Miniprotein binders against Uroporphyrinogen decarboxylase 1, chloroplastic (HEME1). Designs and how they scored, part 33

Target 1, 365 residues: Uroporphyrinogen decarboxylase 1, chloroplastic (HEME1), of Arabidopsis thaliana (Mouse-ear cress) (q93zb6)
Amino acid sequence: SSSSSDPLLVKAAKGQAISRPPAWMMRQAGRYMAVYQKLAKKHPSFRERSENTDLIVEISLQPWQAFRPDGVIIFSDILTPLPAFGVPFDIEEVKGPVIQSPIRTEEDMKRLHPIDFEKLQFVGDSLKILRREVGEHAAVLGFVGAPWTIATYIVEGGTTRTYTVIKNMCHTAPDVLRALLSHLTKAITEYVVYQVEHGAHCIQIFDSWGGQLTPEMWERWSKPYIEEIIHAVKKRCPDTPIVFYINGNGGLLERMKGTGADVIGLDWTVDMADGRRRLGSEVSVQGNVDPAYLFSPLPALTEEIERVVKCAGPKGHILNLGHGVLVGTPEEAVAHFFETARNLDYQTLFQNHVPAEKAEPELVV
Below, E stands for the ipSAE of ESMFold2; O stands for the ipSAE of OpenDDE; V2 stands for 0.75 times the mean of E and O plus 0.25 times the DockQ between their complexes.

## First folded at step 23 (miniprotein)

Design o3 (from i1 with M69Q; at its last look DockQ between E and O 0.87; V2 from the best seeds 0.73)
Fold by ESMFold2, look of step 23:
Structure o3 (fold): chain B 365 residues (1-365), chain A 82 residues (1-82)
Amino acid sequence: as target 1 above (365 residues)
Amino acid sequence: SDLTQRLEELLQRFWQLVEEIYRLMEEGVSPEEIQRLLDEIEKLFEELENIATQLGDPELAEDILQLFQYIMLLLQKLQSQL
C-alpha cells in the first residue's frame, strides 16, 4: 500500500508499528561540523548559505553523508519567508537579523501582502533536490516558525531576550497584534503547503518563544493561530504529519496536544515517562535526550538514549535531542547517537508488549 | 588577546556552570545559590554577546542564544526543586 512506502519517520509520526525509532537532530547541520566550517569560510555570508539552492542542498546533505539520520531537514531559517510577504530583513555583522521597519501599528500593517513564492523558489528547488537524493531512505523535513514566534521578531525588530515590546503590545494595541498574527497565520499556512508540494514529507512547527509566555497567555496569543495552521494544513495535505515543538514546554504539554499536531516534541527538562503519561497514546512524541549528553563518555550517551527510548514506548516515537545541537558538540558523539539509534530494536527492548497472538488493533483488518 | 581564545574561555566557563547546576540538582539548592547563578549567567552572556558583536558573526550570535536558552531552562529545572 502507499503507507508502506512512507519513510520510517513518517510511519512513527503516524503511530504505525515499526521496529525502531527513527532519529534526527534539531540543528544537525551547522558549525559543530568541520565540513560546515570549511564551507562557511568559502561562503562567509549566512544569507547566501541560506538562500542559494546549491549551498542549501550541500549543507542539508552534510549530516546525511556523515551520519545517515532518518530525517533530513532543509537548511533554512524561520525568518526566510518574511520578505516574501512584505517584511524585509538584513543580517548585520553586529546584531544578526535586523528588521529595520518593525510592524507595531495599523499603518505598519499596510506593508504586508500575500506571500509571494517567486521570492522563495530556492526553498522549493532545494526541497525537490533533497527529496530526490534521500527520499527513498529518509524523510525530508520542512519547517516554519509559529505566528507568535515570528511576530516576536517582527515587532521587536530582531533577536531579544526580553520581548518587552510585543508583551506590552498585548495590552496597548491588542487589535493590531491580532491582525498581525492573523496575517502571519495565513502566510505560514501557505508556506507549509508550499514546502509539502515541493517535497517535504513532514513539517515541524517551532514556537521557539512560546515557552516564555505564561500558559494562559500562550492560550490567547499563540495556540489559536497554531490550531488554525494545523487545521488548514491537515485539510489540504492530509498525509503530511506535523511535529510541534516549544522550547521550555513542560508546563504546556496538554495544551500543545490541543492544537491537533501529530507529534509533540519534548524538551529535555521533561521526564519522557511523565511526558508520555500526560500526553497519552493517541499522539506521537519526539525527543528528548539532553544535548549535554553529547559531551559525555559514549557509554553514558548510549545508556541515556536507551532510557529515553524505553520511556517513550515502542510506538509513536521520533528520537531526537530535547534541544538543538549546541556549539562545540563533538562529531564523534553525533555519529554515535545515530549509530545507537540504527542498532535499536523494539522487539529486544520490549517483551510481551503486544499479546503474542494478536497484532495491534489498528493493524488488523 | 585573541577574541577566539577569549570565546573558548567563556564557553569553558559556560560548561562549568552547567556542571555546577547538575551537581546542585543532586545536592539541593538554596534561593541564594539560584540568585548567584543568575548573576553569573547574565555576566557570562553579556561578555559572549560582546564577543559575537566584535567578531561580526550573526551565526555565532545565534549559537550564543541557543546556549542561553539551554542554561536558562536548566536553571529553571533546578529552581523547581525548591
Scores: ipSAE 0.744, ipTM 0.903, lowest interface PAE 0.9, mean pLDDT 89
Fold by OpenDDE base, look of step 23:
Structure o3 (fold): chain B 365 residues (1-365), chain A 82 residues (1-82)
Amino acid sequence: as target 1 above (365 residues)
Amino acid sequence: SDLTQRLEELLQRFWQLVEEIYRLMEEGVSPEEIQRLLDEIEKLFEELENIATQLGDPELAEDILQLFQYIMLLLQKLQSQL
């Protein structure tokens, strides 16, 4: 039974009747905020900021204090669990994430072990604190990378633009890659359950690199492992909504629906009304305001928010950007986005859409 | 610093390219214009990554990656109108 106490975001994810869409932003904690920049100068290591409970909580609450979003996502990285299952990584000043020992062979696979949650206590403790601090006023969001996205970092040894090594392994070492993806699927499933047990109301799965695959390659190498995660999580945590997001998903929407996710995250290039038609009524949608509108005059931002909300319809919509907040975004525009979202009312937005019944003129014979 | 000023100039060029792509979505585009935009974007991001490298700022590298993903998705949308 959906408790009357579910956060607005959880109600929207479940397609329940509510008065307005809930709102949150991908990258709502970040460098665009002066308070974050001040903290980052004090604690210059990204690993220090993302792996210390007090700093995670402080950073995750910066948007909550400033803007009161309906969703508070934990400040973390999709790579955070890697050391907990046998893949150490560094964040180099120059290259971003670096995996010094890529996994490309069966011998490399022997370094992998089951996920060790003693190494992830800072995530669990942070989620418990965040759940206490926001109370019933917002949903606490956890997140993970999809197996294909995480495997890309592990195989390439860090960030890549070409995906040459992992795409080649699909042909040259398919059994090694399937073994890696299957190991990651188990570790990520346990990590999702761990986040829910520690206070996440909702989980987002990021397949950030899934949009770089052909639809056929995505169905073969990404989708089955995402379906396995969602199925296993739904069995263990039936009341937790799962959001599934891919950047560049316009060609994948019908395939994404097949995963069993409660919510499909749309990027900003997808028409929201088209996305709703293609996905149907059984799945909720998240998004999809273009992040560039946060640099526009505030009236134009208001109009675009209202357009997106009207296109999504009065049920099963989580208002978000179609991608993360961009560097240099004005804090005032983010404030205005959340204020606009709080002031929306579905009755007001949809009242004027009574089709004027064309009164057929009675032909007086 | 000279590097910080060059970063600001490159970020300004990024927004100019975004505005150009949005204009071309309304006016129409040729395959040759798409290729020109690709070449300009590749060159811009090579310079941005080199600056992030010289500044030793991993969060700037992630912010630049986000901008790259944004403009490539925008360009892919423009290309879908051909």
Scores: ipSAE 0.621, ipTM 0.871, lowest interface PAE 0.9, mean pLDDT 92
ESMFold2 (binder alone), look of step 23: mean pLDDT 90; pTM 0.884

Design o4 (from i1 with D63E; at its last look DockQ between E and O 0.87; V2 from the best seeds 0.69)
Fold by ESMFold2, look of step 23:
Structure o4 (fold): chain B 365 residues (1-365), chain A 82 residues (1-82)
Amino acid sequence: as target 1 above (365 residues)
Amino acid sequence: SDLTQRLEELLQRFWQLVEEIYRLMEEGVSPEEIQRLLDEIEKLFEELENIATQLGDPELAEEILQLFMYIMLLLQKLQSQL
């Protein structure tokens, strides 16, 4: 990049030489932390916690204050932008997020409009404050859901394990689904740029449900839209790395590389050495410690962190879990993870043994 | 509350299943054991989702989904050893 003061995470994403891997965790702010639980009791509405600037900033900084991660991700949700382009949702006591008017037909599509950033000022304001608060000590991360993943919520009307309606639409109404995915692609592209312009150093794309598609279906219904987002964002924000993560991505790694993402996030089921070999050195990797190790004895956690880092190599690695932090995770294990990462030194870990030079014969006179 | 206590019991059951899957990865697994685990996971998550519904806690519902994604990937990894 043009900045020698880029945060460590940005340098790693770009494959630059660094002394240790940066670390952060997916879902690092949340219910596993006592300070979050106390704040959530005072402010029981999730929409308020995720849509009020002061609360977003307080929550986003809780992990930074406790653990000093190398990345501070905005406290938000992949559904947050939906009302800004015509898809309101509620948080129902019983079901969580509910989209009362799903989009399944051409008539339903009429409710969509270009993204309206006046409805997302809390995101921009929060990112600006986070950037100021962490300075050059951490990267500020923004994030989005991929078009396929967002479409599953919009079509199904909420969270589901079955995806029956959207799977059927692939066959019965493919033109409507393609139009929806195209609209989402445009809205998400603008939302990525918005986050960058308001302070994000790096953007992660989550295709949470992409791993549930066969590779052929993923190539048809998800990859082209992600590729379009990345291409457009790289033109408009050439200095901003993009991280791309799919749950259950072992069968998709090489195809994910084809999207043009700067960093491929590996889930924890992928062996990091195999993942690095399959992806090559032209992209960076993120991950991929199994979150269950946060429930193990601390020495075992240290060993696994070191194993993952050694397998990923000394360049182009962002240390993370291969999954989001799970409910009930001990805070002290999270602290240990970040302390371990902060104390690593690539020079020590990757010292190559160089055979002694063969001595020249001594000239005897 | 009774719901909170039940949630804790179900989360303990979740981790017991995770531990069992890791044990089977070391010892070897049969198709019958895979099917039993699938049945137990489905029953567990039906109960977890019901508790989240009764509590009216949408953030908990999302956390339960994260647990489901984790254990299904873990089970898929075990299944690939057959």
Scores: ipSAE 0.662, ipTM 0.874, lowest interface PAE 1.2, mean pLDDT 89
Fold by OpenDDE base, look of step 23:
Structure o4 (fold): chain B 365 residues (1-365), chain A 82 residues (1-82)
Amino acid sequence: as target 1 above (365 residues)
Amino acid sequence: SDLTQRLEELLQRFWQLVEEIYRLMEEGVSPEEIQRLLDEIEKLFEELENIATQLGDPELAEEILQLFMYIMLLLQKLQSQL
């Protein structure tokens, strides 16, 4: 039974009747905020900021204090669990994430072990504190990378634009890659359950690199492992909504519906009304305002928010951007986005869409 | 610093390319214009990554990656109108 106490975001994810869409933003804590920049100068290591409970909580609450979003996502990285299952990484000043020892062979696979949650206590403790601090006023969001996305970092040894090594392994070492993806699927499943048990109301799965695959390659190398995660999580945590997001998903929507996710995150290039038609009524949608509108005059931002909300319809919509908040975004525009979202009312937005019944003029014969 | 000023100039060029792509979505585009935009974007991001590298700022490198993902998705949308 959906408790009357579920956060607005959880109600929307479940397709329940509510008065307005809940709102949150991908990258809502970040460098665009002056308070974050001040904290980052004091604590210059990204690993320090993302792996210390007090700093995670402080950063995650910066948007909560400033804007009161309906979703508070934990400040973390999709790579954060890697050291907990045998893949150390560094964040180099120059290259971003670097995996010094890529996994490309069966011998390399022997370094992997089951996920060790003693190494992830800062995530669990942070989620518990966030759940206490926001109370019933917002949903606490956890997140993970999809197995294909995480495998890309592990195989390439860090960030890549070409995906040459992992795409080649699909042909040259398919058994090694399947073994890696299957190991990651188990570790990520346990990590999702761990986040829920520590206070996440909702989980987002990011397949950030899944959009760089052909639809056939995505169905073969990404989708089955995402379906396995979602199925296992739904069995263990049946009341937790799962959001599934791919950047560049316009060609994948029908395939994404097949994963069993409660919510499909749309990127900003997808028409929201088309996305709703293609996905149908059984799945909720998240998104999908273009992040560039945060640089536009505030009236134009209001109009675009209202357009997206009207296109999504009065049920099963989580208002978000179609991508993360971009560097240099004005804090005032983010504030205005959340204020606009709080002031929306579905009755007002949809009242004027009574089709004027054309009174056929009675032909007085 | 000279590097910080160059970063601001490159970010300004990024927004100019975004505005150009949005204009081309309304006016129409050729395959040759798409290729020109690809070449300009690749060059811009090579310079941006080099600046982030020289500044020793891994968060800036991630923010640049997000800008790259954004403009490539925008360009893919423009290309789908051909």
Scores: ipSAE 0.588, ipTM 0.863, lowest interface PAE 1.0, mean pLDDT 92
ESMFold2 (binder alone), look of step 23: mean pLDDT 90; pTM 0.885

Design o5 (from i1 with L65M; at its last fold request DockQ between E and O 0.80; V2 from the best seeds 0.75)
Fold by ESMFold2, look of step 23:
Structure o5 (fold): chain B 365 residues (1-365), chain A 82 residues (1-82)
Amino acid sequence: as target 1 above (365 residues)
Amino acid sequence: SDLTQRLEELLQRFWQLVEEIYRLMEEGVSPEEIQRLLDEIEKLFEELENIATQLGDPELAEDIMQLFMYIMLLLQKLQSQL
């Protein structure tokens, strides 16, 4: 049910009446910030930064302290839970995550086990601390990768541009792939609930590689598992909104709505007015300022923010980029984005309450 | 410092390509221009990956992947105009 103490972001996700859109940014903590770079020099291991409670909390709060976003997302990785269900990974200098023992066969599947939250206490502890630190001033966000996206890493053994092994498995070993996706669905469902129980107000599902599938393949190999996660989570956590984002999602919007997510995140290549029209008014949207506008003169950034907000309408909008913050983004532009968002007023933007002396003359035809 | 300066130059080139793609979206594009842009993007990211390797920074490698995802989606949108 609705609560007057819900953070603004949660209210927007639920489509409730609010006076301005909440704002946060995907990848809002990171290397574009000088304070992050300084911390990363002192703690050069990414695994340490993403798996040590004190560092996770410090990093997650850096954008909060600098910009006062309406959402504070935990500093983490979609691969973070993998060791907890039997898929250890390493981080190599250039390739990023490497899974030394990929899962491609029935025999490989034997290494999987139910998710072990003792290996993830740093996530739960961090979320509890973030919830206390931001109070009702911002929503705490948790996140997960969708089963297809996680499976691409597990099957490929790391990051790839081609996805050749997993795409071939769709045809050569579909039962093994289906079993892997089903195991991931169960593990991810429990991991979402775990994050909610430890303080998250809202959960974002990233299907980062879902946009690389044709819509028909996405319907077969990703959507059913996401639907199962959302259905199960809504039963156990009925007050927790779920945001669903796919990179490159213009051809998938209506299908994404079919998963039952509360909020559909749009990438910047989708026109917000068209996306809103295609999705209808019963689901909320997130996004979708092009991150390139953070490199523009500040007045141009303001104009684009206002355009996006006007296109999204006065209900059910979480203002965000349509992509994660890019390396080299000026901190001044990020500050301006959040200052602009805080100063928006739906009544002014949509003239919901226009004084008579400023109203346009009424024309009769 | 040589690697850091070269990285900055490559990032400037990245943004030049992004600007060019947006310009072509407005003016119209040919299949030959799409192929040229693809070739330039592949060469740019090969160089960026080489720099990230020499710097030994996996987080920089992730940043480079984010740039790649961005520009490839943008190029795909340009291609859809054909």
Scores: ipSAE 0.740, ipTM 0.905, lowest interface PAE 1.0, mean pLDDT 90
Fold by OpenDDE base, fold request of step 24:
Structure o5 (fold): chain B 365 residues (1-365), chain A 82 residues (1-82)
Amino acid sequence: as target 1 above (365 residues)
Amino acid sequence: SDLTQRLEELLQRFWQLVEEIYRLMEEGVSPEEIQRLLDEIEKLFEELENIATQLGDPELAEDIMQLFMYIMLLLQKLQSQL
């Protein structure tokens, strides 16, 4: 059956019985690795690194070579597809992502066009190579930003702490914002399908800025568009698990379940056992070790991994951090995390939870 | 460089604030202490962003943004205990 050949991560996402949780990390390729720092010195442009097939593949494989994670996420950016649907951006040394021409009016909306995959060949080619390089030993992960998160960048003109322009548009230009979100929903849906067709086993949707909304605003302005993406993707790619992650999701878990995602990513502020109770048994969970434990003594990291895994239970768990790898994280701690994860066994971890069958006392007659 | 040294000092201050927030989660917190922490975090990140700017390091800017997201979520958890 096709299910027997699925990577461990895909089996976990589908809630299948497996011996241990699969493990990967958000930001598992990055500056904390000496090999990445060496490559980044050679290729100082982030856009060069994220838009060149060979560099994408090399960077994405750095964690694979070092740590053998059960998930290999493509090295990319949530903003990478923007130029392919009519929103050019730059990464400025100072400001991070800068969108020179924000979209705030109906006239600005005329710049948007359907997603052009000729401009995204480096993503498709990279996913295809990654799928070949990892084989059946790991899941290749694709990812996208959620429509609200992408719209925030587009409307604000880059990174924001206040979300003043987009929050104001919810009241002053709601039709323009709905049109933008609907356009993004289509483009992101096609981009998810494109990533799957090129070799992604699993897709993560990041609604990074969705956690900054009230639950009511999130249900109105983010959730419907995420539901539309997930529904459309599941119809086209029924075998591809979808992970949905929001940073600061503790108040949104029940609402996140409503999107139809196969896996809900928990941040580290959520208790894993509470998250499991709130989400129920029909949805898988991802996470949620606090990234700060990577700076702790390795025994404390081991204990926390075991705690999180025990709290999640023996089905439908993808071990991850509750947030991305932080700057300055020791590479040895990441190595230890993946080694610990590989050495976990659910039979051993849950042995004490098997009720001892009360041996009925043999009545010696 | 003096900037690199100052960056290391600020990153140390970040971790001190994280440890302080975790301690306050156990000991309890006042609204005034949360406001103090907010003000210290804002000031810290204003200086971190200024250093990232002066260093011309866009990946450092992203790394700083991730630290900001981390500590703000931690502070939000602390605030939920009030």
Scores: ipSAE 0.730, ipTM 0.907, lowest interface PAE 0.7, mean pLDDT 92
ESMFold2 (binder alone), look of step 23: mean pLDDT 90; pTM 0.881
OpenDDE base, look of step 23: ipSAE 0.709; ipTM 0.900
ESMFold2, fold request of step 24: ipSAE 0.740, 0.734, 0.699; ipTM 0.905, 0.905, 0.890
ESMFold2 (binder alone), fold request of step 24: mean pLDDT 91, 90, 91; pTM 0.892, 0.888, 0.892
OpenDDE base, fold request of step 24: ipSAE 0.711, 0.727; ipTM 0.902, 0.907

Design o6 (from i1 with Q76E; at its last look DockQ between E and O 0.88; V2 from the best seeds 0.73)
Fold by OpenDDE base, look of step 23:
Structure o6 (fold): chain B 365 residues (1-365), chain A 82 residues (1-82)
Amino acid sequence: as target 1 above (365 residues)
Amino acid sequence: SDLTQRLEELLQRFWQLVEEIYRLMEEGVSPEEIQRLLDEIEKLFEELENIATQLGDPELAEDILQLFMYIMLLLEKLQSQL
């Protein structure tokens, strides 16, 4: 039973009738904000900022205090759970995430264990505090990486542009890779449930590297594990909306619908009206303003927001960017985006689309 | 610092490439122009990563990765018009 008390974002995700789209941004907490830059100077370690409850809460609330988004996503990383299931990583000043001991063999797989939530208390505690601080005024968002995306980091030993090792393992060590993906699927499922039990209203699954696969390879190596997560989470947490997002998803939309996600996140290269037609009415959409419009004159940003909202239609839309906030984005443009979203009204936006009934010319006989 | 100034110059070049790609979406593009843009983007991001490396800023490395993902997606869209 959809409680009348669900946040606007949860209502939109469920396709319920509401007056306007809810809005949030991927990377809405980040270096573009002067308050974040000041905090980051005091706490220079990214691991310190992302693994300390007080800092997670403070950073996650910076956009809430400044812009009042309809969604408050926890400040974290998709790699945050890795140490909790036996994969230590470092964030090197130079390379970003580094996994010193990649998993590529059956012998390497013996290092993996079930997820240990004693190592993730800072995530659970942060979600509880965020849920208290925003109350009923916003949805608290949790998130995870998809098994293929996480496996890419683990196999490559960090960030990669070529994906050469993991793509090769699809042919040279497919049983090892299937075992890794199956282990990650279980760990991520438990981690999603953990986030919901600690106060997440909605979960986003990021398959950030899934768009780098051919559609056939994505259906074989990513999709089945995402379907397993979504099915298991829906059984345990039936009232929690799941958003599924892939970068470069224009060729995958029909396949993404098959996962059982409540919301499909669109990137900015997808036409919103085309995406809405291809996905149909049974699934909600998220997105998809081009992040570059935040560098445009504010009237042009307003027009683009209105265009995207009109193309999505009056139900089952979560307004977002098609990708994360870019470095150097003006805070004033982000403020204007959320102000514009709060001032939207679906009755006003769609009233002027009364099809002009062609008055048949009365043939004066 | 000299590194910070070079970073600003490279970020300015990134936006110039974005503007060029948007113009080419309206004017039309050749496969040879797409290859030129790919080569320029690869070189730009090699320099950006080297600067991020020398500055010791992991959040800058992530910000650069996001810019790379953005412009590559834009270029794939341009390529789909061929």
Scores: ipSAE 0.630, ipTM 0.874, lowest interface PAE 0.9, mean pLDDT 92
Fold by ESMFold2, look of step 23:
Structure o6 (fold): chain B 365 residues (1-365), chain A 82 residues (1-82)
Amino acid sequence: as target 1 above (365 residues)
Amino acid sequence: SDLTQRLEELLQRFWQLVEEIYRLMEEGVSPEEIQRLLDEIEKLFEELENIATQLGDPELAEDILQLFMYIMLLLEKLQSQL
C-alpha cells in the first residue's frame, strides 16, 4: 500500500501489479494539434515557446486537456541544456538549430563548463507547475538526450544525416571524443537529477542516433556513458524510473538491457512478442504501436493496440507508439488511442487466454 | 499558400511509399526494388526539405526529419528480408 500514491505510469515502470497499461505518446504535444498551431501563430519564435515557463506549461498540458494521457512530458528539446554548459546554439529558419562553434579539438573543449542551472530555471519552474496541475492523475516526465546523440550535434554543428565529422573523429581524435562524451555524461547526469528534484516522476533517455551505429560501435561510443548516467541517477534518485529509447533498436535490445534502465522502449519495427521474449519479464517495456496505425480506420487501431498489449503482458508495460507522433496525424485517432487504453482491463484481456492450470501429480505411496 | 498545397501533395506521396513498402514486405522484394525505393525517397525528401526552407519553418523541418527517420527504418526492415 505504500506504493499506492505513485502514478500508474510509475507503477508500471517498476513492474508493480496494475489493472491496465498506462499510456502516453512521444511527441504528443505538437503541430498535429490545431490548438498548438494557434498558439504557435501567436508566438512564432520557437525559442520563446521552448524557453518561456508559461508557454512550456500551456503546450505540455494541451494533450492532457484533450486526451488525458497517463504521462505528461515537459515541452522541451534535447538541445535545451547546451547553453548551460558552454555550447550556445541558434535556431535558423533554414537550417534549424545551428551550433556556431562546434567542439572538435582539445582547444574547443576549453569552452565547456559545469552546467549552470540559472540558465535552466524555466525547466525547473515548468516541471513544478506541471506536477501541481496534473496532481496524482498522471506522471510528469522529464527527458534528456544520451551523450552520443548530443555529441553528434555538438561535433557536426547542427542537424545532419551523414555523421561525417563525428565518424571521422572516432578514428582521428578518439581521446578528444571520449573527453567530450565524459563531460556530457557529467552535465546530463546533473540535468536528470535537476529535473527529478523539480518534479519529474520519470526520466526518458533518448539515444536518437544510437540506432545508426553498429552494435560494436554503440557498445564503444554510447553504452558506457549511458550506464554511468543511470548508475549515478539511481544512486541519487532511487525512486525515479528511467526509460531508455533508441530509434532503430532491433539489433540492440539485449545490449540496452545491460545499461540498467528500468524500462526499455521498443521502436515499432520490433515485434512486441519477440522483444518481450528477448528482454525477459524482469525489465519493463514501453511501446510500440506503429504510428502509421493512427492513420488507419479506428477499429484497426483498436485491434493493434490490443495486440501490442497482449504481447507485452500484464506487468511492466507502458503503452506508447514505437516512434514520435508524425505530422498530419488525425487528432481523432490520438483521442481514440487514449480512450482505448483507458478502457482496457488486464483481467478481461488475459483471463480468456490463460490455459487451465495443470493439476499437481499425486504422490505414489 | 501554393507551397502549403505542394507540401500536402508530397506528404500524400510519402504515405504512398510507406504503403508500397508494406506491400513488398508481404510479397517479397528484390535488391533492384530496394534501390528504386531509396532513389524515390531521396527525391521526395530533397523536395520536402526545399519546401521547408522556402517556408522558413524550423519545426516543419523537424517534422520532415521525423518522417525520414520513420521511412528509413521501415525500408531497413524490408531490406533485412533479403
Scores: ipSAE 0.737, ipTM 0.906, lowest interface PAE 1.0, mean pLDDT 90
ESMFold2 (binder alone), look of step 23: mean pLDDT 90; pTM 0.882

